VHH binders against Ni-sirohydrochlorin a,c-diamide reductive cyclase complex, component CfbD (cfbD). Designs and how they scored, part 4

Target 1, 370 residues: Ni-sirohydrochlorin a,c-diamide reductive cyclase complex, component CfbD (cfbD), of Methanosarcina acetivorans (q8tjz8)
Amino acid sequence: MTQKEISIIHPRPSSIVAALYTLRDLNVDVAILHGPPGCSFKHARLLEEDGIHVVTTGLDENGFVFGGHDRLVEVINKSIELFNPKILGVVGTCASMIIGEEMHDAVLEANPDIPVIEVEVHAGYHNNTRGVLFALESALDAGIIDRKEFERQEYLLIKATEVEKRFGAASKEYLAPSRGDLKYKVAKRLIELLKEGKKGLVIMNAKKETGYMFADITLAVSEVAAALGKKENLVNMANIDPELGLPRVRQHAQYIMRDFIAHGVEIHEIIGGMDEYPIAGEKVSELIKEKYSDYDFAVITGVPHAIPMENLQHMELISITNGPRQVLPLKEMGHEHVLVEIDLHPKTLGVSEIVESEFGATLREVAKEA
Short names: E, the ipSAE of ESMFold2; O, the ipSAE of OpenDDE; V2, 0.75 times the mean of E and O plus 0.25 times the DockQ between their complexes.

## First folded at step 1 (VHH)

Design B25 (framework vhh_brivekimig_d4)
Fold by ESMFold2-Fast, scan of step 1:
Structure B25 (fold): chain B 370 residues (1-370), chain A 125 residues (1-125)
Amino acid sequence: as target 1 above (370 residues)
Amino acid sequence: EVQLVESGGGVVQPGGSLRLSCAASGFTFSSYGMSWVRQAPGKGPEWVSSISGSGSDTLYADSVKGRFTISRDNSKNTLYLQMNSLRPEDTALYYCARESYYDFWSGSTDYMDVSSQGTLVTVSS
């Protein structure tokens, strides 16, 4: 139900940060934080690396008392001059009834020739899911997304929360982190499976930009199998539908697909969009039942805990995730070999092509010895 | 190689104060959110507090709100936890952890590395 309250499961960054990440996924070029200097980010370095400029109005005492209308108009005009954005975001950073009204009036006065997404963040630090919803509602109001896409995004937020609560690191109050099994040992095992002529599924179920690094694992497995004359034993699945999701999410899928094609890697099955990782497991289960029930092993990357175990129990599983806290939950689900990629987000921000993974590099190196 | 080294623990009376430090190396410290996590004797680990890479956003567990303050010095690659009004239930090994980037779809973060050392805080009953 879309009217259902989305519960907070795990400590999360502020609702302002959540709104900014949502604006990033909408391909907003510049986000203006409207409020006092002490509210939210003044230097959003990670978002800048991911292609969104974050600017603040920095309201002083006089500006705050009078709502900062003139300052916001000035910052809007200067942002257009400096950055030539295609879409502008304006985010009210400190909750105030006055700021919201003055923000809208300032946008009307500035009258930019580009779409403006106006987000009033009324939620506190602990309510970041509301920050996402506020940004999406504002995007709907601005005509950037339609009602169908808004409802799809809301559904995905609910499903992501359910997956994390049930199977993710947030399934417990806190889980001891683990680095997983040794990458070298697992790489040797995968090569043994390929040499023995075993059939494998390589399933990438990735969250947005993390797909750039997890895609390298698909690439490395394909390279090694080809070198062993076993490429026909592999089926590649990926949640990289180039037509689904918010604009930036679709762009990630398009870049990853471009690089797979450039390297001669076939993706046999598209299992959804990159924002559909919480529900892609249904499509994977259907495909295994219909076409791949006789396969011997699976390499699952990204969000392996979103893929149901029912159709995987007869397979030897090699699972690669981005969080060390996810290792124990995956092992409890029945994933035998669990590995972790580290520094994933910093290495994939601002990236537009597949980047090398630790497991991919290890697999390529071990294969030279075989 | 990511390294996190905690210090500042000790024995203190109820109502006392301690300041924990975590020295970080092997990564761009200012690009990562950081957290404090504790494990009390006979209990599982408990998240205590988080701070954004820039230091502009902080988050606290309900059990420590108003008593603990998380901060960081990016020029020194150091994370701090100022603990005031300490209670017997605050007795634990305290670890610092490097957080992954925020995933707004799930609204959660993963810790990419946790110190193997920890620092012991004992509040006398």
Scores: ipSAE 0.006, ipTM 0.288, lowest interface PAE 8.9, mean pLDDT 79

Design B28 (framework vhh_brivekimig_d4; at its last look DockQ between E and O 0.01; V2 from the best seeds 0.00; counts 0 for: pae E 22.8 > 2, placed apart)
Fold by OpenDDE, look of step 2:
Structure B28 (fold): chain B 370 residues (1-370), chain A 126 residues (1-126)
Amino acid sequence: as target 1 above (370 residues)
Amino acid sequence: EVQLVESGGGVVQPGGSLRLSCAASGFTFSSYGMSWVRQAPGKGPEWVSSISGSGGSTLYADSVKGRFTISRDNSKNTLYLQMNSLRPEDTALYYCAKGRTYTVKYSGSSYDFDYSSQGTLVTVSS
């Protein structure tokens, strides 16, 4: 059912930022923002922490009138000199769009001997997925990805959009942010369930690098269950197939799996790649129907709202998300316990191992007293 | 105290093979996953492979898949890395790691290591 387009009035990520993150996922070394120095500043700094150099042409009033061609050429050359990138990204902005700048002309003049991903994008798109698609299209043209991967990514983007429109932040005109339920209360409840001998599914459906923190919840639940002698009551699922996704995404999956192994945690079911969070629920539903229909509760981390409720409605659900605006939709879906990991995204940029979560820490502490 | 001692490194020609060993002590070996990490000259640490406590699960970096095999003998408290079809780019100091391997920020600003201090040197050269 195609939901009617609604007018969303709360802020959403821009297509420019989406393009930058896509370049990151493609292991681009340097991304040049062709625009004012402040454009996407916050995200640029975050991405720097994640290992991609983000530089700007610094377009100003003079550039708006006379163009930014020469400056872009200069910054391209300077970037190559400073960072010796294997792949260069050039990303447009609202400014470059408005002044009608042809970024390709500058790239031709600079004539770099490395692949360049040119992304003609602005922040005026209603759907930030445009930024992703433009970046991927350019990457395809540059021979950085193949057609198969492109089509796969495109499909996932469509599915992600559907999920967000139906159950996510795009499901209403306005969604008030919430901190969700109290972590220590939910921790107590989880421990009670374990003590009672209830069977639980621990499902990580995480989006890319956010998995580093959500994985800690999987660890914590396993640790607590083990301490209670109930480890056999749990089945772990995770979307950490290391063979799926763009290069950086695959790497995240590898590292997370590595850490699970290191901590003695077995993932019983791989439910997809770390970019397949929109469709991982299909696999989850199938697994529940086939193998786990008698389980009593589920701890779902990452993107809980992407998991269909058809086979979850009989379970007590504990969901952990990083989006405050996801609380209400999850509650309406029937998730009894909804927690929010605040500032999760910044905390997982640039890391290469599992990062402790607040709920994980809380659960561990509460368990000591149990 | 946790002790990890690597051995088996050396000089080998491209296409050659080596087997690394890591002797572990100071902890219940079978209770922990183990990993191999390597560091090439001028480069940051790179995760190579991991194996679960029981040995039932293994994982490899893309760069070594199909060429390297991680294994363990819990009765001997020893971790192994069989390296076949070695390449010059495999040249590095190889470390054994218990549990958590290391934290590397992609920015290169800091490294957190939780593995052996010595390592064993593998040199692949013609």
Scores: ipSAE 0.015, ipTM 0.273, lowest interface PAE 8.3, mean pLDDT 88
Fold by ESMFold2, look of step 2:
Structure B28 (fold): chain B 370 residues (1-370), chain A 126 residues (1-126)
Amino acid sequence: as target 1 above (370 residues)
Amino acid sequence: EVQLVESGGGVVQPGGSLRLSCAASGFTFSSYGMSWVRQAPGKGPEWVSSISGSGGSTLYADSVKGRFTISRDNSKNTLYLQMNSLRPEDTALYYCAKGRTYTVKYSGSSYDFDYSSQGTLVTVSS
């Protein structure tokens, strides 16, 4: 049989899905999916574990053609009766231009006594940035966020796009997926560095809820270092400022810090909020130049490609990402060891505590053998 | 009150072309965006294309982009869909829709349905 390498152009989540995750980040109590049945239900099921009630108007062929307005009014009123939400979200699904005027008119007719975030997305848009911006603009109009926060989020989206274009998933026309280096071999190397008395930076630059798993790597490294009597050789950095971000993003930071405290792990440098992963690398680079230039290695989790290489080039880098297509770009940047935590996003959705990572588990096991 | 009448459907071989029309009446045509929606046998409705009231903005589903062209003639109150390079998967009943969807309005104890559409059948077969 003839085998051929295929070009894999991975689609990003739709604008509708991006809007749903943004509504979750805004701590919306009930999200109504308005449109044909089946659209985005798979992600809706995952989001319900976060305590968000996701309901649908469930339009069939007749509702799509003749009755979407009335159905939406019914679902709004019923959702308020059943769930008594503080904030309601309404997202057009699959055919936003067809249903957009109908959505706003239905919200006006229902006239709920709570803020409503209305998100109209076009089915023709492939860029999830538009879904995020639509949801944020509606939240600003509803008074849920102020203009300063909206402008900060817009800025962060721009910076995230720049990072991905320069160093990430959009940096090349084709990027082959990879699972990275062998976890047990990298774990052995990390333990060797600790035993030799090398000084290390443990840097979590995580994107929002992904921090629940990447934080376990900080825990595991700290635990192993403590067992070796080398805890003082480590400096922990993390983008977990609990005062920055949309409400759910701040909550993630708070829960992760709670768990670090409970495990006796200190975070020596807070480098930003959990939505600031595109720019936190600038703070990391400044800190290394000023205070940590004599350090020997770094363990970098989350979005390692967002950290400038200028002050990292002399260090042995162990970098952990959840993007299989990120392995080759990181290697080309000079990251010597690159590991992948696959399925991270589904495992961290709806979680309120640090989740054991594959590398953390591997490192703990290899440490027992040493 | 609102009327939308589709025409131009038929049977065509793969690779062929068809031009659909939608005659509109009962509302100020140029004030509203218009859409084409299709429903294939045994499947749910699928949005195909939309055009703004002025005709200055158009949108297409990925499945038809580059093959279909939406247009309108506001002087004739008519919406068009030029379909080229037709595939068997394009076989469907095609509807036009006023504004963003097939919508109805309700006010008090009476109802005013904005449009009703029967569609026009397109069959792509060899």
Scores: ipSAE 0.000, ipTM 0.100, lowest interface PAE 22.8, mean pLDDT 79
Fold by ESMFold2-Fast, scan of step 1:
Structure B28 (fold): chain B 370 residues (1-370), chain A 126 residues (1-126)
Amino acid sequence: as target 1 above (370 residues)
Amino acid sequence: EVQLVESGGGVVQPGGSLRLSCAASGFTFSSYGMSWVRQAPGKGPEWVSSISGSGGSTLYADSVKGRFTISRDNSKNTLYLQMNSLRPEDTALYYCAKGRTYTVKYSGSSYDFDYSSQGTLVTVSS
């Protein structure tokens, strides 16, 4: 999940970019790129918008770089002076043994009073998995995360790759995003189901910051059901365990839960952490089998294709995804109504509260007409 | 109309305890989630804790988890924050905030900070 949103206009992100986004999820305040000028500059701007400062040492690529060590010490000291970070990241952008030795020696000489996560990324690696794992291993070495959390993240990365390969980003075809008129028709259908007294599950299985927008759909459905006197017909499930995940990820869950509480929306079932979207579907299936097998419909937001169809086949499904490439696979799986929320990344970068969704806004408007 | 009156602040030593109270009036207290928000000198507001209308769900910021306990008494329209193991960095004005019935807009907030006008000062010093 770390790289999917940021790669919308570029080919596969590099392992360096993956490492930087992992440092962001670890609540690193400043990440120093130790290497040639200009590397990863495009993604540094997105990271700045999301609250992490990215600074570079600007080393010459040509031959032996005199003063690389001194430059890194200077940049470390200046970053501390300018930004007062709580955690510092240093990412080597060249795979040479000399660069790795320079990074470690420079950190020792600067001797900052804060934790430093040192990540050496091999120049030839374009695999996102490598960058994520290197950053996590460095965080483990620095004492920022424990072994149990490292192993959990490694497991989740494997499972996310499986989900993406079968149903998500590996999809061969691109379809245009859902049009506003389709959202209107689906909103009318949902209101019909509620008026008829049908029982529904509202399931959010969201990837990290995208949860801020998908949570608005849970809010809107709860608001409309309450207005119709049908609040008791809904069960809300969400992967927003406030105690699971890297520091930034669990903070997202905390802010979303805070907002649900503030709006009087009950989350009846916590189905995992926000980084557990690849595996939360198993928990959902178990809950439906044990408690909710008599429910008539389900609204599934975020990553619906990660939820097994076995226990959903008898329900009318309304699925809202974060990307148009998921539409055809979901319809092939048996999802009746498939919608896409657009502009998720631009609208959720740097936010700390639930933001309005197109479907949520449409549902609220249609309900006024009813 | 809606009134929130905070109390219970004071000066304490590091490691000490305080209990804050918020008396609510002008709305159906049990129908709304409630939150505590603090603002340290020279800093912006920081969310601390939230509790559902029924009291069945509670949330804490990582900075206070395990040390603070939020609770409510719906029969008395009162919100509480029990603060234990206080640290110098807990020094702040503490505000009680009422939840909303409507969804958040892009520039909005989940809590109505206008209802917590005065706050109560907590100072943790040696």
Scores: ipSAE 0.392, ipTM 0.748, lowest interface PAE 3.2, mean pLDDT 81
ESMFold2 (binder alone), look of step 2: mean pLDDT 80; pTM 0.807

Design B34 (framework vhh_brivekimig_d4)
Fold by ESMFold2-Fast, scan of step 1:
Structure B34 (fold): chain B 370 residues (1-370), chain A 126 residues (1-126)
Amino acid sequence: as target 1 above (370 residues)
Amino acid sequence: EVQLVESGGGVVQPGGSLRLSCAASGFTFSSYGMSWVRQAPGKGPEWVSSISGSGGSTLYADSVKGRFTISRDNSKNTLYLQMNSLRPEDTALYYCAAESSRLAWELYKSGDYDYSSQGTLVTVSS
């Protein structure tokens, strides 16, 4: 088993892990974990594949008892020398007040010429929202983000929590559909809709790196429609605003848009940034009501349950998600066809280009038979 | 028979401007997204900017945003890069690339493109 497989077994990341992911999104080049080694270090190794260097002070029992101030100063200086980072993060991996005080004093002593984001987390904080907020507050204090962006991120965290509570609480059971035959049947149905001259919306509402795989579905649908002479029957929408979000989030949107351009795929409507998936559905509903109310079907990828059913009720819906627990709730909402992409997170870490999806590959194969 | 020919490079002082051109032939230019990629000596290739086949969508690397403008003239099969407020770190060999209609997973982040050329040298020095 790899460290990716170990991480996937843990369904709820700690506040420390959430802080590290937030530092990655802030484009922190090096994150120093200050404290004893533990499970958070193994989770952090996944982030190394996504371009953030993770270093530990590796405090043993003696270092923890007597303090690790000198060790942290040493590690800060070595990290700057070795990696030449633009932004440094320091994250306490131990809950004690002594570790937090030690971190701050060590950063002051080292006095690096670059911004340092100091994240104070406590063992008592198991809520992901707390880890994200601590990292964002530290980034605001360091001048890495402004107050407006901090408030936007805080708002998005509240909205994401509301979406999760609404659908997570309802999802006591999930379906693990047969991967081959269900995707094949849905691909055939989509090609049938295109051949019949039906008008379709292809809506990607994706979270960060998962967008790299869900974008392949938009790409595959556009390729197949073009081959059938039906490109004009499609409208593509995506939450890939290249100007919105924390630096790494904007970079994901930029890379996805670059690949769409490379493949001749036009995104007709930008529905928000990639961190705006909890609220982008409101923009989708407005666009459908104003411009696309006469459309016959929709392909919705990423987080379909965040898109309200208002104005979608008359359409045949094909929904593709990475969460098997969302299958039953989506069907109960009126989504006729619900598919799951598998192993999405481990397949998209360290990726900066659109990656093959199982449904995209299936759609391309079925189209050859048409 | 696919060819991309860059021109417009040269020596310029910091704060100056240059306009690069890329003349394309051997393929249906308007059907392909186009990119500018640069490579400084001793560094790997760095993506700079992209433009859709129709010209309706453009993207820029953070390092050049607000300073560079990508454009195209499909009637002339020509891609342009207007470079303003040039900096010493913009010194590089600049390449024009026509991106693949192949599946995106065949590409890599710094560009493994269908068609690349000899490049045009931009030197920003005083």
Scores: ipSAE 0.000, ipTM 0.286, lowest interface PAE 17.2, mean pLDDT 78

Design B5 (framework vhh_brivekimig_d4)
Fold by ESMFold2-Fast, scan of step 1:
Structure B5 (fold): chain B 370 residues (1-370), chain A 125 residues (1-125)
Amino acid sequence: as target 1 above (370 residues)
Amino acid sequence: EVQLVESGGGVVQPGGSLRLSCAASGFTFSSYGMSWVRQAPGKGPEWVSSISGSGGSTLYADSVKGRFTISRDNSKNTLYLQMNSLRPEDTALYYCARGKYSSGWYYRPSYFDYSSQGTLVTVSS
């Protein structure tokens, strides 16, 4: 049969790890790795912090050949007893043995009173996109997502690949980390813009859990503007549609929106779901052209390189991203001020509320001096 | 064409309970997220709660979390707000609202394309 000639990429370290993170996003409570021990312990621990249990059948050479079925039945039954999961995932990790048939037979024998997502992902696959797609296809087969959502997720993976390819070509150059005082200087500049009565856009285009930290920048800017009597000069945009995406992705958006509401922060424009960061830039461009073309500056957080420069060229740009490799490409695109928040993934995994950012904290401190 | 009709408001003592209902017509109810918004005398509108089209997801303002429960019955095209442990500061005109977009979660009143006439809830001794 003919394979699809689609180039898809996902920024996860392996196909097995990519499948596990996708199962997490589907609200799988327990994921069983079936095969010889070989899973990344570090990633398993990070997933445990985010509320998904990762267990293994731990097959030795003999068990891999002859005893895998019985061991998997045992681990399924024990996982249900110990964790009482709502959804179970079973991920096959070995190469070319009949492990898929063995997994299916074991699931049938265990006959759990919950949905089971069966994913066959070979440890030898280098393309992490396969892990995402296999988990989504298995979720579709299990009735956890519908065909429309599967097609949407596939489209987003294609678009994410396009963004990473374009950005990757520019990001081959790497420069030393920014000066320690840069956040202070940029915070001072933002306060100057607000005091001068300039109109600004605060745009969050963030990936999943990183949204918890980038949301703090929107919060801090709103707090400072309110203190200066300038809140009406700001328009807040965010990709936090609380009904769009896989269940855990929707939950992140819901928690962030809850916290914005609790702090009196208005999000004027919802630019998409948190998984839509690769395409949200088109919506931002449309909104600026239609409603916000007379704005003087923009603060863009998360994935600023996914927002096209079309209609932004006349604005003073303050961009906050999650890695130093993004700094040079963003400056070359015309972003005047580029800041980096570090360690986003480990600092935001397992959280359910907005967490303090370095720039947000700096902005709040500088505002006291004004 | 689109109509939202509320009922269930009234006068209640502090600590009491009320259940608001909103009957929807003129659109595919299950395709839209719905919200409750209130306006206290002399104040601007305040978002209270939202529910997804399927009913699988809910959001609450911190001021009502743990006391109010939003729900819907898509077979009856009806939205509900169960209000428990009512306080004098809950006194307001309550509106049900349909979101402009299919998700319908947008919490600002200006983001709704249709809203009801409102029902008065008074919490007093």
Scores: ipSAE 0.000, ipTM 0.126, lowest interface PAE 20.6, mean pLDDT 79

